# VHH binders against q9lmt1: the designs that were tried, part 9

Target 1, 351 residues: q9lmt1
Amino acid sequence: MLEKESDLTAMEKPNNKHAADSFSSEDLVSPVKKAKKSEEVSGGGEAVAAVGNREAEEDKPSFVSEEKKEFLVEADVAEDKGARHTMEDVWVVLPDASLDFPGTLRCAHFAIYDGHGGRLAAEFAKKHLHLNVLSAGLPRELLDVKVAKKAILEGFRKTDELLLQKSVSGGWQDGATAVCVWILDQKVFVANIGDAKAVLARSSTTNELGNHTEAGNPLKAIVLTREHKAIYPQERSRIQKSGGVISSNGRLQGRLEVSRAFGDRHFKKFGVSATPDIHAFELTERENFMILGCDGLWEVFGPSDAVGFVQKLLKEGLHVSTVSRRLVKEAVKERRCKDNCTAIVIVFKRV

## First folded at step 19 (VHH)

Design f8
Fold by OpenDDE, fold request of step 20:
Structure f8 (fold): chain B 351 residues (1-351), chain A 125 residues (1-125)
Amino acid sequence: as target 1 above (351 residues)
Amino acid sequence: QVQLVESGGGLVQAGGSLRLSCAASGSIHSSYAMGWYRQAPGKQRELVAAIYSKGSTRYADSVKGRFTISRGNAKNTVYLQMNSLSVEDTAVYYCAAEVETEDEETNFYYTEYHWGQGTQVTVSS
């Protein structure tokens, strides 16, 4: 029943006028001072002998041209729909993107888009993201890490904006997670949204001695991506501030597991974002290979397990195409991954 | 330092059952997988069962339908229920965990395998 009332109180517009103080002009002037003149003195011409200075040939510092340690990048992809009716994963493998976008900087691009609710968001991202990142000013002549990160951020933003417009006009609701890599000369940029991952296999020791000690030094499996799940404390807090609810099953509004994705048009109002995390590192002799994978791969492989699996096959001298196929085959056939499974293996070879 | 402690091994008659338990402790940011390996005398260490972070499981063909791996209610605990044990199951059983730790050099996380000390399982005829 209780009716409690309306009180409208109209709190006032205080006017405060504060003043224009005038601070002044002053002139300070002065002075000219003078003149002095003088004198001549003439003195004599002694003929000091021309000691032949042997010009020491300045040893031109041999600019040891730091041989730009060029890295060869070899990459391939494998995919399998697993036990699913459809493949919702989409991938990009561009070991040389310089043909489409010329510049002095080498450019390679790799991506996996894991679609959910359909394939349309993943297909849209594949078509537009790299172009939007380039258009946003991804460096092509001079490497600048801040400029590159800004271009990637804007490329993700613009891609999601256009995707959402297409989602409305097309009457679909698909979303997609992403893991993306750009290589600019020797600088690697990794960007992700959702739960697709990039794992770097890195040697623990710089053996200074150029002996490729074939010795089985275990590669460190470095996880270059942070997952964006609704249940994670930071993402949960962000979603809750946007009015989203995380159900007991760990899903936003009981439906969506990830807190960041392209598309997901109905979940944007609940704080789903297409803003990626972005990391950058320099390629050195310690970087052996990278694995990009969808969530299906990482359901049946840990990072170190996947690195060990790939390392073994590479040590057998297998081509990267065979390695990627065997990784996905192991995931789907031997480890019984129930979801779509996509992996990109990127091998870094010093030339 | 990460530590794995196994329990539940022992002597059992053929056709009997055992339940192994493992608890991981220490500086663990996350766990990607936990599992059980075994090493019989004169044989290589082999995977018996693994459970991944999302609950997917893997078993060796020799133990399918007899062994069940499961997570505990406590964080970083794993069990192996072993039924219909045979003399061929006699081995030292090792708990393993793939855990994530901070890489001090890169400020990224990396994963590595940690191993328990092992527990003896002996199946008598």
Scores: ipSAE 0.870, ipTM 0.953, lowest interface PAE 0.4, mean pLDDT 88
Fold by ESMFold2, fold request of step 20:
Structure f8 (fold): chain B 351 residues (1-351), chain A 125 residues (1-125)
Amino acid sequence: as target 1 above (351 residues)
Amino acid sequence: QVQLVESGGGLVQAGGSLRLSCAASGSIHSSYAMGWYRQAPGKQRELVAAIYSKGSTRYADSVKGRFTISRGNAKNTVYLQMNSLSVEDTAVYYCAAEVETEDEETNFYYTEYHWGQGTQVTVSS
């Protein structure tokens, strides 16, 4: 009676998220390696964790006697298809992410998976990544940063391994980028593959007397992630060593702009990796909020622009649910974002 | 790092046109956003137009349909074509770019705006 099938992967065009726009591939970001020069190097180009963001805490005790969960974490998400007919962004908001792994450490998890070529890879990651990270030994009793990073790394590896098996059996080619956050007590871990971004809004240093009279200091927009694109030197080198060709439009084999993702089964042989960058930082009174966003958000917001927008609404007393909704509405309605747009706002409140 | 120099300002008759340009000492297209802001006498600085890294553009309601922001062939310049000018468009126009800067405290990068010195646009009736 009908010629339709119900499989979602076969109905989506592989290049829906990667349709060619009329611009050069250098327009979005400066080469981070040249500007910073400070990066971890290890033999073989393996993905090892980078340096954390703080090592000096004068006004805090080295131990916390009988204190627990010094900060409240409030978060919410908003999404919009933008000008697309389909929604391939998927998200996770878990203020309590313990699942079947109880422990004394607070555990929260937030993620955005930006699907391409269909939604199936993003949905798989939503359902499996956090569980795989827990199963790989994410600390639940005593915080150990190295153990946590190892668990996150293994969780990504296992998730992609299982996803690729399902991709083979299902005959689909979906992929997804990821930007993920885990909060273990007061330590925040950020992991990413692809071009979604996490930004931290951070205030000025508290004076040594524990007081400051602020008339309205602006927050810094700290970029916690680096994009993984085929044209970037480290990523390009891995791709070329694997026999991949980066076309003049900046895409691997003329098709895939990102160099790291879950899925993308046929590109894995050309050096596409699910190995994340992983960074960590400590929550103090200076960390006000984070914004996680898919590439659609950041097409119409720079990091400082987004932090200022969110800060203004929070200062007006708006709840995080309203703030996230207004951020996405501004991106789509006022700034005419063409792509799917998803944002998570995570607010840290000292108690 | 990035230095922005505006040119093309001046005196123009109402109803006329003017083209502003902004030259960068670095690559303008390596920024998250570039744009033009203006500050009229007695007013606060306001966004006029922005162009983002993938080419999307944004305009203030007061200039929509009259002004066009674009990037040059070499991608190191940003232009503001200003048509149908009126006396209310009289202002100092600033080029701005949001670029990454090394954060001394955290070993991450933050973004901040770089500003040009401004170019005067004066529209006479």
Scores: ipSAE 0.661, ipTM 0.851, lowest interface PAE 1.1, mean pLDDT 80
Fold by ESMFold2, fold request of step 20:
Structure f8 (fold): chain B 351 residues (1-351), chain A 125 residues (1-125)
Amino acid sequence: as target 1 above (351 residues)
Amino acid sequence: QVQLVESGGGLVQAGGSLRLSCAASGSIHSSYAMGWYRQAPGKQRELVAAIYSKGSTRYADSVKGRFTISRGNAKNTVYLQMNSLSVEDTAVYYCAAEVETEDEETNFYYTEYHWGQGTQVTVSS
């Protein structure tokens, strides 16, 4: 696996002061509010279980102490211009993403940045986001989900702040969407702005009342991200509160379809935000692999379609490098994807 | 539950045309793709045509130029216009859709394929 960085010299000309009066560039969102509290007024939850059946009907040990399983994380990327002559997608594949922040927690990072209006915003995000997340306190010794999410949130904020300074001084208006993954030990964090997508292939609890083993049954394609488009209710509301107008073509100010992105400096005052959605889940035996893709991949693959394609190749014993390459080749050569197409396949192998 | 209902199949003379229709109903909040597959006797089910949510289409090589998939104005309806039919097109045609459903276990959405019961298309020589 070789890390490869693009050198964007034009982004190194600081000649700008950050605008400090943009107070609507950050947004606090929490999807956990619906599951945070059960407003039951009754107390005494311990009394519910102890004397219910005298001899417990379900008296089987469910608290089995298993070994702490280590998952090997193997990943690779493939990319293709598609029908375009330029490539505005950039990517990050770092199975060891510790950089100068060592610690006992395994740290891996994967990302796709889908540039629009040019490649400069995507390249900036590639160079700076992960370092800014680490510098903001991404846990390296003791996993704390709240601290990790705060570090990711601050990393996005800082990255966009610095990017906008470069955008002003350089006179460009590029933007980029992002889909990002961090793996800390066995906890996966997914963050996104825009319309790139992350999909998890997860084993179902397919122990129906069948006598046969469900070996080889299809994996569930779990969609880990929600797109951010100006026409969607929550995004539209933020845009309108900021004075933005969503035109009849569904675009902010008639121009921008996505409602969250890095850059797009002229649209930040109208509610375009770099604040990500952030979700987390634990790796178990059920999580098989993830697919990250730009919107080009998903134009010709539904999530279940892509999961099935990848699963078939992995079952044939192909290495993740070949799997990612064949996925993008199928999208571009066989399915005639018109746009840039980039995919990262991340495989969780149990040891 | 999601239901896919095909219509428009039947018997047709070689060189003729048929138009298949598929309507998806039930608890559908969004779909990524809809399309048509077919299965001839003794053969595996194969893709005929698909249309994705943004309007891109995909066709099997054997039907390009003869078949056209399109989306109806009604939500979750697709059509397959089948022209210049030959005996090799004889098969059961299945509507399929990749549909997004809430996954209460993980609090995310998942997708899966749903299939209709199929409609017979028979092309006589």
Scores: ipSAE 0.679, ipTM 0.863, lowest interface PAE 1.0, mean pLDDT 81

